# Designs tried in a protein design chat: VH-VL binders against q00174r1585to1775. Part 8

Target 1, 191 residues: q00174r1585to1775
Amino acid sequence: SLLKHVSITTPEFHEESIKFDMWPVPADEILLNETTLKADFTLREVNDERPAYFGVLDYLLNQNNHISAYGGDLAYTLHFTSGFDGKYIVAPDVILFSEHNALVHTSYEQPSRNEPFTNRVNIVESNFQTISGKPVSRADFMMVLRDLKVIFIRANYWEQTLVTHLSDVYLTLADEDADGTGEYQFLAVER
Below, E stands for the ipSAE of ESMFold2; O stands for the ipSAE of OpenDDE; V2 stands for 0.75 times the mean of E and O plus 0.25 times the DockQ between their complexes.

## First folded at step 20 (VH-VL; framework fv_burosumab)

Design j3 (at its last look DockQ between E and O 0.56; V2 from the best seeds 0.00; counts 0 for: pae E 5.5 > 2)
Fold by ESMFold2, look of step 20:
Formats: sequence, structure tokens, C-alpha cells
Structure j3 (fold): chain C 191 residues (1-191), chain A 124 residues (1-124), chain B 106 residues (1-106)
Amino acid sequence: as target 1 above (191 residues)
Amino acid sequence: QVQLVQSGAEVKKPGASVKVSCKASGYTFTSYYMHWVRQAPGQGLEWMGIINPYGGSTSNAQKFQGRVTMTRDTSTSTVYMELSSLRSEDTAVYYCARDRGSDYFPYGYYFDYWGQGTMVTVSS
Amino acid sequence: AIQLTQSPSSLSASVGDRVTITCRASQGISSALVWYQQKPGKAPKLLIYDASSLESGVPSRFSGSGSGTDFTLTISSLQPEDFATYYCQQFNSYPTFGPGTKVDIK
């Protein structure tokens, strides 16, 4: 099913904090269809070099506790167009944002212009770092999942990005109950 | 007491630019988005755009894209709207209006407080 | 994108009359509709939000109703200070306004 809320934001990364500039764009300019979000940079200033992110809110069982996502995968597909004479933007690819902390992930593989890019990020502490690039303990990682507010997925890679589509976003879960049987569930995290 | 105080009336020639200011008081300036809305004499209301005073991000109505620049100065709690390449049909009262917000976002696209309005006249 | 119409475009009424103004949207907007009052030379004033919620400090003679595409503003007993132009505005997407309904003294 679809997520209730989607957003586009321009976070600024500081040593140990993030400041947010959420785009004042209504959902019908972001949600292209049931499985695809769009970020439109064509009206952005040419020299705007700030990274931007799709924000997705996963209403797993109408709860804010996402501990069951540990060991699962975040999967998504990106496709973007861009000019070729702008600078590359250095930024994390995925941000887990909670009340107390933000954790970042940078994937080894990076998307190319005009080529669909499918990514899977295993939701474990070894794939994430603090904003300043330091390792995260399992305990601290689980605290972030407990109070997870938003998952941010990077929308631009070059200053002259034109349009980015984010599609087929899924968060798989592992069932760690007393029954002993793990079950993965594919959930749509867009609305 | 929430108050939005705008700059005074302007008379401009076609092709010029105008910059209208809106000084906010009585609330946390960076917590509420700000809009600009205009009203030609004897006409209805027309939305122009929105700015986030915290980060400066904007969205403009398509008809004003390329002609409207919105900025802010957080040290003076002031937003600005600059309209370039003025034409006679730009003669209007220009209002700043505070976004009330919504349950999930700091913006909701409807307005709880308005400035007094600034008449901009583009003559001949 | 979302167009609003209002009916009537103008009306004349006496103090004490019940006045009804309608607003229609070109597509469904659930309850994302507000009403403003504007007097000559003044900024608009928010009356009703979310189609039916009364803004603080607005007299109880004002009420709003409707959902989807059809909305109504009602003034149960018109007062001298209620002679003004009334605008609807949708907030389901980027704001658009209705053309206004002028309420004059008969």
C-alpha cells in the first residue's frame, strides 16, 4: 500500500547535525503515480549545488517503531537526467532520520545519467555511519530504528540535475518473533 | 501579536523592477512559510509563490516563473518579493500572507495572517 | 490546475437575512477549502478552514459545510459589518481562489 506522506527536502550537513529546508511542493507535484515519485529541478537556480532528498514515511502497522526492519533491505530504483558541465555533488545516498540521531549510507555503486539504477541497502549498522563518518554500534543503530521518523533517498548527483524519478521503493522486514520463522514483507513506502 | 508590516506604495515604469518587503513580528519567523498574493484593482486574488524563511527554498506560480524572486533576511525577520520586467497588468496590491501550516508539514497553503498590502502602480 | 467557481457572483440582502454562498471545485479536494472575507481597502480575513472549522474570533453566525467539490458558506443572520466580498480558496494543491461573491446591502 502507499505511504501517507512524501516530501522533497534540501538538508544541509554539519559536523554532527542536519538542518532541513523542506521544499514547499504539494504531493501532487511529487507523486507521479502509485509507485513513482518525481523531483523536478528544472526551475532551480543553475548554481544551486545543494543535495536534495526524497523523504518517505513508512507506516508499518501504524507504529513509529521500525526495529523489525533490522536485517531487511531498503530497495529502490532511480533514474535522472542532468547537464554535463556542472559539478558532482558529494552527499550520502540514504539517511535514516530519527528524533535523536541521523545515520548515513553511501553505496559503492553510484547511478549514471539516463540509466535506471536499482539499489538495495541492507539495514544493519555496518552499512551506516554517523554524519561525521564514524562507525555505529548495533545498540545505537537499533535506537535510530526505534524512533525512525523518515527515510531520505538522494535525488540529485550533479548541480545540473533536471528531473529525477524514484520508483519501486520497498522496505523488507524480518520477523523475529517467538515462532522462529523469518518472513520478509515487501512494503510500498510511497503514497 | 502576529503582525506583517509591508513597505510603502511604489510607482514604476514598464520594464523596471520592484522589491516589496514584509516585516514579521510576534512569532518565530523561521517556523512559518510566507506567501505572496496580489490583487489587481477591482479584481480577485492571485497567488504568486511561497518561501521557507528558514532555508530560503521557494515555489512560484508558473505565470510568474522567471520574473519573481523571493528572498528573506532572518536577522530582520523580513521577506522580500521582487517582480521584474514590469508591465501595466502588474499594477496591483501585493500582500504577504503567513502560511498557517498543517498537521504533517510546516506549510498548508492557506493563510491565517496578512500584511496590509503594498500598491504597485506601473504607469504608461 | 484546480479551478473554483462561486455562486452567486453578487447578492443584495438585508440585515437579519440568512445568506448562502456556494463554491465549486473542478475536481475533488476532500475538505481542503477555506473561506475569506475582504472589505474594501483591507486585506482578506480567514473565516473558515477545512471546509467547516470556524477560525478563532469569528462570530458563530458564520458556518461552512461541504466536501469533495461542493462547498457552502452560510451567514445565519446578516449583520451590518458582514457586507463584504467572500472568497473561497482550495489548499489541496498550490492555492487557487474563487472569483468572489459580493454581499451588498439591499
Scores: ipSAE 0.144, ipTM 0.672, lowest interface PAE 5.5, mean pLDDT 84
Fold by OpenDDE, look of step 20:
Structure j3 (fold): chain C 191 residues (1-191), chain A 124 residues (1-124), chain B 106 residues (1-106)
Amino acid sequence: as target 1 above (191 residues)
Amino acid sequence: QVQLVQSGAEVKKPGASVKVSCKASGYTFTSYYMHWVRQAPGQGLEWMGIINPYGGSTSNAQKFQGRVTMTRDTSTSTVYMELSSLRSEDTAVYYCARDRGSDYFPYGYYFDYWGQGTMVTVSS
Amino acid sequence: AIQLTQSPSSLSASVGDRVTITCRASQGISSALVWYQQKPGKAPKLLIYDASSLESGVPSRFSGSGSGTDFTLTISSLQPEDFATYYCQQFNSYPTFGPGTKVDIK
């Protein structure tokens, strides 16, 4: 199963780069079911104030040409529980990670604790910026899509997050001539 | 030429702590996760936990949560495992074991190289 | 936690014998199973990974098969150096080991 490569990671944001500290959690513990990922922060030995992300490899979306994702939408549903005394963690909501670059997106609408939150991110350069906050040209954006390796989706927004569920992750394709949209979705896990 | 060399045997009293070291060589230390597995005399193998050799992230078996601490020293390519509140049932050979990971999935949770083991005896 | 059982717990065999050891998981683990060999006073040695892949340097007389819940380790022709304890281990979730199978000289 391609879904066995899902991961959770805590990034360190630098001026021009991101360093990822992957959680050593087995895929079976991340995959709650065929369409839902779980991050259990209570199992961490050290509770830090850093953001965490679900990592979804691009081939999990059953796409061979990532460039075709341009103009499409990344959609997902997030639900998390947290304590009441934690501080908000400032970080991007989505990270497109390629072999050579990382682009980050911060959504205007942010999730609330203990309430399902559905997000949709249009895959266009105007919705993304470099780590340093610089705008991205269409050309550079397309290069990132071409070399896309992992999509990171934020798992925590508050320091005292307990458990996060990420579900219904889709990458839809833009189609100028069709009423329907092509979708990238998680493949079923065979166990 | 991958080698994992562990510290020597330990004898401890109940309630004490023990810290075992595992020095790695012959490979890129920061590219592989490390595990700790123990084996009581005449018994089977028991997984204790995993540590990220670069980022420091750890995950321990529920049985040892709150009692085991895994650390690393990247400069010396050494991983440490400290077990506190020792009990007689903690008497075992403790192994460090390298994870069989890959570039995109750096942990596989099975082990291709092992240290020689460190006998920890808890008695009296 | 995923529980593994092995059969038999011990066996006696002669050099040249065909030896088969079974490992059963309490739930489906796909092919996320490995086999180790352990000799007295030594650390385990990886023999088979992904249920059926032979680790580099391991003699071809060793083979693994199975998927889901039932797995087997086979030694086609037992050699003197093969007398040891063999463990299965699953890595579909946090690692758990089988209780081991001791292969003794008849």
Scores: ipSAE 0.198, ipTM 0.724, lowest interface PAE 2.5, mean pLDDT 88
ESMFold2 (binder alone), look of step 20: mean pLDDT 93; pTM 0.951

Design j4 (at its last look DockQ between E and O 0.55; V2 from the best seeds 0.00; counts 0 for: pae E 4.6 > 2)
Fold by ESMFold2, look of step 20:
Structure j4 (fold): chain C 191 residues (1-191), chain A 124 residues (1-124), chain B 106 residues (1-106)
Amino acid sequence: as target 1 above (191 residues)
Amino acid sequence: QVQLVQSGAEVKKPGASVKVSCKASGYTFTSYYMHWVRQAPGQGLEWMGIINPYGGSTSNAQKFQGRVTMTRDTSTSTVYMELSSLRSEDTAVYYCARDRTSDYFSYSYYFDYWGQGTMVTVSS
Amino acid sequence: AIQLTQSPSSLSASVGDRVTITCRASQGISSALVWYQQKPGKAPKLLIYDASSLESGVPSRFSGSGSGTDFTLTISSLQPEDFATYYCQQFNSYPTFGPGTKVDIK
């Protein structure tokens, strides 16, 4: 069945690729409610430095072509708890994943422990990089949006993270282009 | 032709550990999740845990947390299950079982192919 | 954890009989239930998935029905090779199994 799917993964970053290690947990362990996902880190070793990510685009499997999201925003809210002596984990905040390529984004503003953090990422090539940190051409960026399979949103920022909640995830559409189409719509990303 | 071949029977004393192997063939090893299920003599089936053979992530049934470790070796297409601090109640046949549906982002938690089973006997 | 019970725990039947085995879940699981057949000394074999879908290569005399909490496996005309123990298993969350129903041929 093509039922709504959500996931949690621990990626391994290599020079020009990402190897995903998907957590084998059932969706009802991830879906706290219709608007909130949960990642439970309580079984990790206290010094585990590996970043983990929510995968959120699975429930829109019939919409592989997301070119209309170019110029719009990915928005989401994170809230997590952590211990007091964990180190910061250095990793990208958002990964756009397709069969052709993977692109990464790091936001300037970063979440703090135990406080809700709302992020908004403008979906344009200038906000993303290749895995090796190089600029992305618009053509390559549009190829990723055309065949977008998953959006990964970072789930932990500190080694001592206990539980992370991700809520209110959505994509918006681009502003009017030069030909005056003026089309705006919201795309559902995990609902 | 999917085949799962497990290591041979083991006899252990209480407090020891056992490591059972499961070698897969006839399919793309890293595309299908692998489970471990045990069955005590004359008893029913009990799920122990699951491993993603691509990256090695696992989830264990709560009753086995802290005692079970699952690993894999992609070069030999083999999954391992190690159970520590053995006690007589752990006497059982241990099966590896392939998740029926696996790809990048889906798995079903029910099983289409099973290994032949490995008898582990724990006696003092 | 979702508990499953099965009824009966054992039964005896003749070749040609209609056999009905039930599985009950401690909470609603929609159609997230499978049935396995296990013969002595052998690994289980998948018969039915999604409560009612017949696995490829399984004879049409096997059928499954039910949803929510109450599920049934039916063998419409028992054959000699159907002597086995039958287990239900839910996959609505982490897997749990029923205790099994042993079918003996008279």
Scores: ipSAE 0.217, ipTM 0.690, lowest interface PAE 4.6, mean pLDDT 84
Fold by OpenDDE, look of step 20:
Structure j4 (fold): chain C 191 residues (1-191), chain A 124 residues (1-124), chain B 106 residues (1-106)
Amino acid sequence: as target 1 above (191 residues)
Amino acid sequence: QVQLVQSGAEVKKPGASVKVSCKASGYTFTSYYMHWVRQAPGQGLEWMGIINPYGGSTSNAQKFQGRVTMTRDTSTSTVYMELSSLRSEDTAVYYCARDRTSDYFSYSYYFDYWGQGTMVTVSS
Amino acid sequence: AIQLTQSPSSLSASVGDRVTITCRASQGISSALVWYQQKPGKAPKLLIYDASSLESGVPSRFSGSGSGTDFTLTISSLQPEDFATYYCQQFNSYPTFGPGTKVDIK
């Protein structure tokens, strides 16, 4: 189950669905340590120009109710290396995948090769859209959170990516019980 | 009942390629990953690689990277393993072996069912 | 890569004997170890998974124990059909096999 294990996958985007091609890499090879995931593209025999994603879920959320993620932030640091002749791969940066729907986020700022890139995505409907590019209502967004199965974080941005490290993945939850200071609870990925 | 039926014995020259097939039956083909394991005569077992049952992604042992290609045909429930640039040390019985986990999104990397094996002899 | 060793490499025993085979990993693998039985000319057969879980259909005289780096396969009372080679295999990472232990008839 993806609920307890990290994964790497190459999705195929369709109009209303996503098909995932799972990388059969042992979890021990993906989890380098307690805070870092690794995708080694050099181990693939086929040059796949499709985007790849790390998959994480309840281990990251560590909540019984995924709805509590609303208003929080998904934060992570990405570092990748690639060849010089590759092209940019157009794809979302983050995918919220539920049992019935998938929502995608594309960040304004994009990572560069050989430089750590820290991203923060606010978990609100305005930051997401359907696969077809349609806006998402709050109601529909909450349904996706309710039925959330996997959060996918992009692993490659350029063709000929060699190795990607994803580290310091956090989901910060809005603490409504706080004194209105807007404090977040940080949930770290654990091994 | 689960069955894995492999293609027949092969005799190849050094430098040639061999393609072994493994036809699966008796279970949901697209729910189980498939592995390839070989065994040289009188020697132990050596894992070669894994292929997912539907998407087609593979992961190979470093020793065989660039030389082994695994494919599958979902319509016929058949997995293929092609080994190129054959050497005498590639002489072995090659097995397909089903991953234990019955989930497209999970794999165990140990094997509950095996094919009968395919002897590949590489000799000049 | 995680290396596995087995001891002994071979042994001779009689029907009814208690047989113990050990497998050692070069690093900790928790309980990510399985045991196979292989007879000449046949494919391996899964006996034990997760170090100590008996595969369905396998006789209860087979048992596995251990965690971390040291594991043991035990045959409480060796039967005629048990003469074979036994392999341990780890699946904590990319799978590797032990060199095998051949159990021969005395």
Scores: ipSAE 0.786, ipTM 0.906, lowest interface PAE 0.6, mean pLDDT 91
ESMFold2 (binder alone), look of step 20: mean pLDDT 93; pTM 0.947

Design j6 (at its last look DockQ between E and O 0.47; V2 from the best seeds 0.00; counts 0 for: pae E 3.7 > 2)
Fold by OpenDDE, look of step 20:
Structure j6 (fold): chain C 191 residues (1-191), chain A 124 residues (1-124), chain B 106 residues (1-106)
Amino acid sequence: as target 1 above (191 residues)
Amino acid sequence: QVQLVQSGAEVKKPGASVKVSCKASGYTFTSYYMHWVRQAPGQGLEWMGIINPYGGSTSNAQKFQGRVTMTRDTSTSTVYMELSSLRSEDTAVYYCARDRGSDYFSYGYYFDYWGQGTMVTVSS
Amino acid sequence: AIQLTQSPSSLSASVGDRVTITCRASQGISSALVWYQQKPGKAPKLLIYDASSLESGVPSRFSGSGSGTDFTLTISSLQPEDFATYYCQQYHSYPTFGPGTKVDIK
């Protein structure tokens, strides 16, 4: 399984850094099975209106060199339930986190309640920016990949989220999960 | 080097509350989770709960839910554990224990450094 | 909750003896198991993590093995300072401890 080490984190975005408040939930409670992660917001003692992210450590790459991920696609499926009165939470969809930097991606297409949402993020600099919203050079992007520690995938989009499932998370160099056609499909990135 | 120094022994009546402190030093206080584990006399170890590096999130064992409160003071590098509605069965040595995991990732809850323990005696 | 058992509950051995303590989990926990040593009046000390990884500063006479549900702590040659109670603890889920094994030195 590529999901050996998982976490759930609520980040605080600063101008040039991110502070992570990781949920004190053991991996066994997060990893529902070999391919599915679960975030149960009802277990939180504090009603937090901040975004939450699944953290996946490095194993998604399944490679010794993280730089090889360049040009590949991060794919995943989200499904969440929430109350109807919650407000939308503005936050990135994906965070690439290294010891030195954090890059964020915001997809144009956003998930809906009670409906599976499949996203694909091409791992290139044009799809990412700094926390402050600045563009990222290829060189800087490669540095982040080189030193990549955690990929964070957004777990909530609305306040009063109840439960989120993240499934089928993997990194591919091509559209290998779509009938092996090898065709790139940019579901969220190009829309 | 890493040190966890706890407050002194306590004697309490049933129904009272006790607050134990754990002062940390020798490492970046805000980079590690802290746990509380207790041990009744002559008995084994029992996990009570965990608090995140910044004190914003806690998780308690079901047995202590509603009765235990964990807090952190980053300015003094001190973690606190308050146990209310004390019972005779709460008589134990209470330990703070640092989690091996970092602030953004955990490999699971196990403990690399421990406080010296605080004996809490609950008796009429 | 995951339950851990240990065997034996206590043992007596002589200096130089090979000592083996077993820990069994009620369900599979992969390698998410640690071993602690606790001396009387002291806090536990981490010995082994990830079932078989030796914590820094721990003597090499200590070793851990096992995966899934059955684990063992071995002291290859018991020393006088090894008099203690040994606990296994799983971290596959919320932490639970074994009941402990007391090692007395003859």
Scores: ipSAE 0.359, ipTM 0.783, lowest interface PAE 2.3, mean pLDDT 89
Fold by ESMFold2, look of step 20:
Structure j6 (fold): chain C 191 residues (1-191), chain A 124 residues (1-124), chain B 106 residues (1-106)
Amino acid sequence: as target 1 above (191 residues)
Amino acid sequence: QVQLVQSGAEVKKPGASVKVSCKASGYTFTSYYMHWVRQAPGQGLEWMGIINPYGGSTSNAQKFQGRVTMTRDTSTSTVYMELSSLRSEDTAVYYCARDRGSDYFSYGYYFDYWGQGTMVTVSS
Amino acid sequence: AIQLTQSPSSLSASVGDRVTITCRASQGISSALVWYQQKPGKAPKLLIYDASSLESGVPSRFSGSGSGTDFTLTISSLQPEDFATYYCQQYHSYPTFGPGTKVDIK
């Protein structure tokens, strides 16, 4: 169905743009259960050295307002397996993609093979850059949030990755931290 | 007007390969995924695989893993399907079919436009 | 893989008849089912998607219904151009097709 918006994609990064090559796999191959997405690299015929990303949006935002995500946190847990190690893949960890602009984030901490890794990314312009690595103004950042089409979360970190699980993906809004009720803001997938 | 025009009929011997082309027109080629589906004479339909024409990523039906290769040429708006190690059971009409998804973030795994079909006959 | 069956395998009908064709899935597929019409020597033509949504340009005498595992295609008043083979296909996962139902002139 068109309404289940989970995907896996392999982008090519150019100086001012991203060329996405979305994996044509059905949503039920990606949705492992109510709280977990899966990327299965064993279906590829060639050793894949390029970064791949989970595309998520609908179950993160169940309000008709993306601007309220400003100041909140994107949280997620990764767990991946790999065969014999290759080199680290240099790529952003999170991409905010709108129709006319894309912003990237790279976290200092990185996941290790076979260990659950939980990340939190504060949704503010200081944590993101343009594709070419330049600062983004708050105004431009808010325009991306207003016109947001998909959030990409990195699925592989090392060459020879076999399977990656993405779980417990949610967004806390800035005004909700005091209440601790963020789980009710996600309708699609929850543990 | 959307059109998918396939290459002509082919006769092959067992063990050979065949490469069928499908030229698209009347829409933005890279915005719609393309599938290959075959139909043996007098029989039903069998899905073979899908290609993203924008970047070239594919998924193949398990039955054809290792035997089917799909490629595309964006400059000619053409997709290709190559089936290797042919056997008599591969005798069929091969169709390209456009995924009814829209935009580069949408695909549905069902088909709104089909090519005219290419008959591939495998005989010794 | 998700298997689909169709019933009947074939039928004979007259112009003006009401025709029903069923499709059953081996597991729940929600509403992720399409119907195609295929005439001899021609490619299939999309009629119905999402179990019940009529494709643009398809006559309103065609309708689809069902959810879960049981689905029906109905032709309310059969026309001369409707004699064909009809296939269901699921898209809940990688595509699979039903075996087809042939509708012949009586």
Scores: ipSAE 0.297, ipTM 0.710, lowest interface PAE 3.7, mean pLDDT 84
ESMFold2 (binder alone), look of step 20: mean pLDDT 92; pTM 0.942

## First folded at step 23 (VH-VL; framework fv_burosumab)

Design f4 (at its last look DockQ between E and O 0.66; V2 from the best seeds 0.00; counts 0 for: pae E 2.8 > 2)
Fold by OpenDDE, look of step 23:
Structure f4 (fold): chain C 191 residues (1-191), chain A 123 residues (1-123), chain B 106 residues (1-106)
Amino acid sequence: as target 1 above (191 residues)
Amino acid sequence: QVQLVQSGAEVKKPGASVKVSCKASGYTFTSYYMHWVRQAPGQGLEWMGIINPYGGSTSRAQKFQGRVTMTRDTSTSTVYMELSSLRSEDTAVYYCARDRTDYFSYSYYFDYWGQGTMVTVSS
Amino acid sequence: AIQLTQSPSSLSASVGDRVTITCRASQGISSALVWYQQKPGKAPKLLIYDASSLESGVPSRFSGSGSGTDFTLTISSLQPEDFATYYCQQYNHYPTFGPGTKVDIK
């Protein structure tokens, strides 16, 4: 299974680092099926109002060299099955976690309450920043991809979320929304 | 050498709570998940729950939800398990057991065990 | 929850005998199965993981096999120190244990 190393975590964001509080949930409980992951917040001992994330790297890349992800698009759909009477949780939508660095992405478009949310993130440095909010150079971005350990996808956007499903997660090699520019960038990196 | 040393035997009345400790040494405490497993006298093994390396997240067997609390103290390399609303059927030896794999992964099987703590629940 | 059964519940064998213990799962667990040895008054000891991988320091006379729902622990030549109860445990889901197999040495 390509989903052997799926995970759920609650990160603690520090000035220059992220500490991940991993949910010790068996993969079988996370995997609803071959294409859908589930985060069940009802199983938590306490009402944790912090953001949670799915870890999905192995499912997406299944490659030793993650540099090929550059210029591609990370796409996914989130479905929330709980009420949304809680407050909004401020956090990144996607985290690229490497051996030495973490980069975060916050999308312009945020999910609406009580409807599926589909997101697409172009894997380029301009869409990411450091934890402290600093811009990332292409060189540094490529290093993060090279040493990529996990891609984290946000699982909750509001307090009192009960269950979240993550589905249709995939990584494309080229930006489908770009007018051919993504392909050129990809080729440049491959050389 | 990896060692897990648990607290001593406990005798409790029904309805009371018990808190068992497990002190770890010989390895990086904050790198491994810890489990609790119990065994009633003459019976098999029963998994109770797991706590992550930093003690921030736990999972519990459904049977013990609402009654078991697991915590960690990184400063003393000690894991705690508290079981509340004790019943006679909670009489058992309680074990802490280290998960085989490290922080970003967990195996849910156990390579090292504490010596066990006998908890007797009787009126 | 995944239920495990073991067969036999107990057995008696002589030193040098080949001993085989079976563990069956109520559903497929791939190779996510371990075997423990527990002696009286002691904590369980890990013997086999991933159904067939021998834990470091465990004698080679112990072996595990199987996949899916049927698993076996084999002691090729029983030794006096092998007197114990043996448990299988699955970790494909939340952990569950077999009921154990007590091995008495004649």
Scores: ipSAE 0.714, ipTM 0.869, lowest interface PAE 0.7, mean pLDDT 90
Fold by ESMFold2, look of step 23:
Structure f4 (fold): chain C 191 residues (1-191), chain A 123 residues (1-123), chain B 106 residues (1-106)
Amino acid sequence: as target 1 above (191 residues)
Amino acid sequence: QVQLVQSGAEVKKPGASVKVSCKASGYTFTSYYMHWVRQAPGQGLEWMGIINPYGGSTSRAQKFQGRVTMTRDTSTSTVYMELSSLRSEDTAVYYCARDRTDYFSYSYYFDYWGQGTMVTVSS
Amino acid sequence: AIQLTQSPSSLSASVGDRVTITCRASQGISSALVWYQQKPGKAPKLLIYDASSLESGVPSRFSGSGSGTDFTLTISSLQPEDFATYYCQQYNHYPTFGPGTKVDIK
């Protein structure tokens, strides 16, 4: 199955790095089935409302060439429950994490409680920023893809989140459609 | 070289709280998860929970949810366990124990243990 | 929670005897089992992990075997310093311990 080496982590953002506080939970607390992950926020300490992330790339993209993901789409579906009294949590929605660099994506759309939310993120530099919020050059973006270790997908959006499910995570390859212009070939992952 | 040194014995009344400390030395404190395990007199071992000393995330045995709080202080390489609403059945030796696996990971079994802290709950 | 049982609950044996202790899990745990030795007034000491791997510094008279639900700790030639209680513990999920086996030297 496709989601066997997954984690849940809480990031600590620093201007030059990102550090992760990995939740010490066994894998069967995260894997519901072959296509669905769970984050159970009721296991956290009282009032720990820090943003948390599913780490999925370590399983999904263990392959020869991550550069093939350029121009493709990261797709996933979230479904979560939460209390109605909590505030919105401001945090990135997707983090591309390499050995020495991290890039973040934030969308304007917000998932609703108790309703499936499907997101697609085009894997190009214009959709990502550095940790400090600066634009990313294509060269730097490609370096992150070459050294990519984990893709983090946000697990909570509102305080008092109870349970979040992440399902149907995949990455697609952009087609070559140029008349005479060569493009990098992107490897399909699961779409 | 690895040492886990715990705070001294405590005597408490029912309904009180106790906070036990465990100071680590001889290794990189933030690279190894820390557990708490207790043992009632003349009885077996019972796992209470685990803390990531790097960022403070925890998991607790279901039996102790709502009563146990685990924290750490990286500047002193110390983990803490606080047990509230004490009952006579909480009388036990409390151990900190280092998770065997390093590199910011965990295995849920233990290679080094503290000397133990006796907590007695009586009127 | 994964429950562990141990057999026997206690035993007496002479120096030089071969001793076996069993641990049974309520469900399959693959090889995710450890054995600890605990002497009176002391913290437990790790002997064996991954069902059969001997921890560094542990005498070779100790060995472990088994997988799935049935596991065995063997002491090939019992020594006076082996008077202790022995616990199995699984780590396939959140840790649980067996009730212990007390070994008395006759």
Scores: ipSAE 0.394, ipTM 0.751, lowest interface PAE 2.8, mean pLDDT 85
ESMFold2 (binder alone), look of step 23: mean pLDDT 93; pTM 0.947

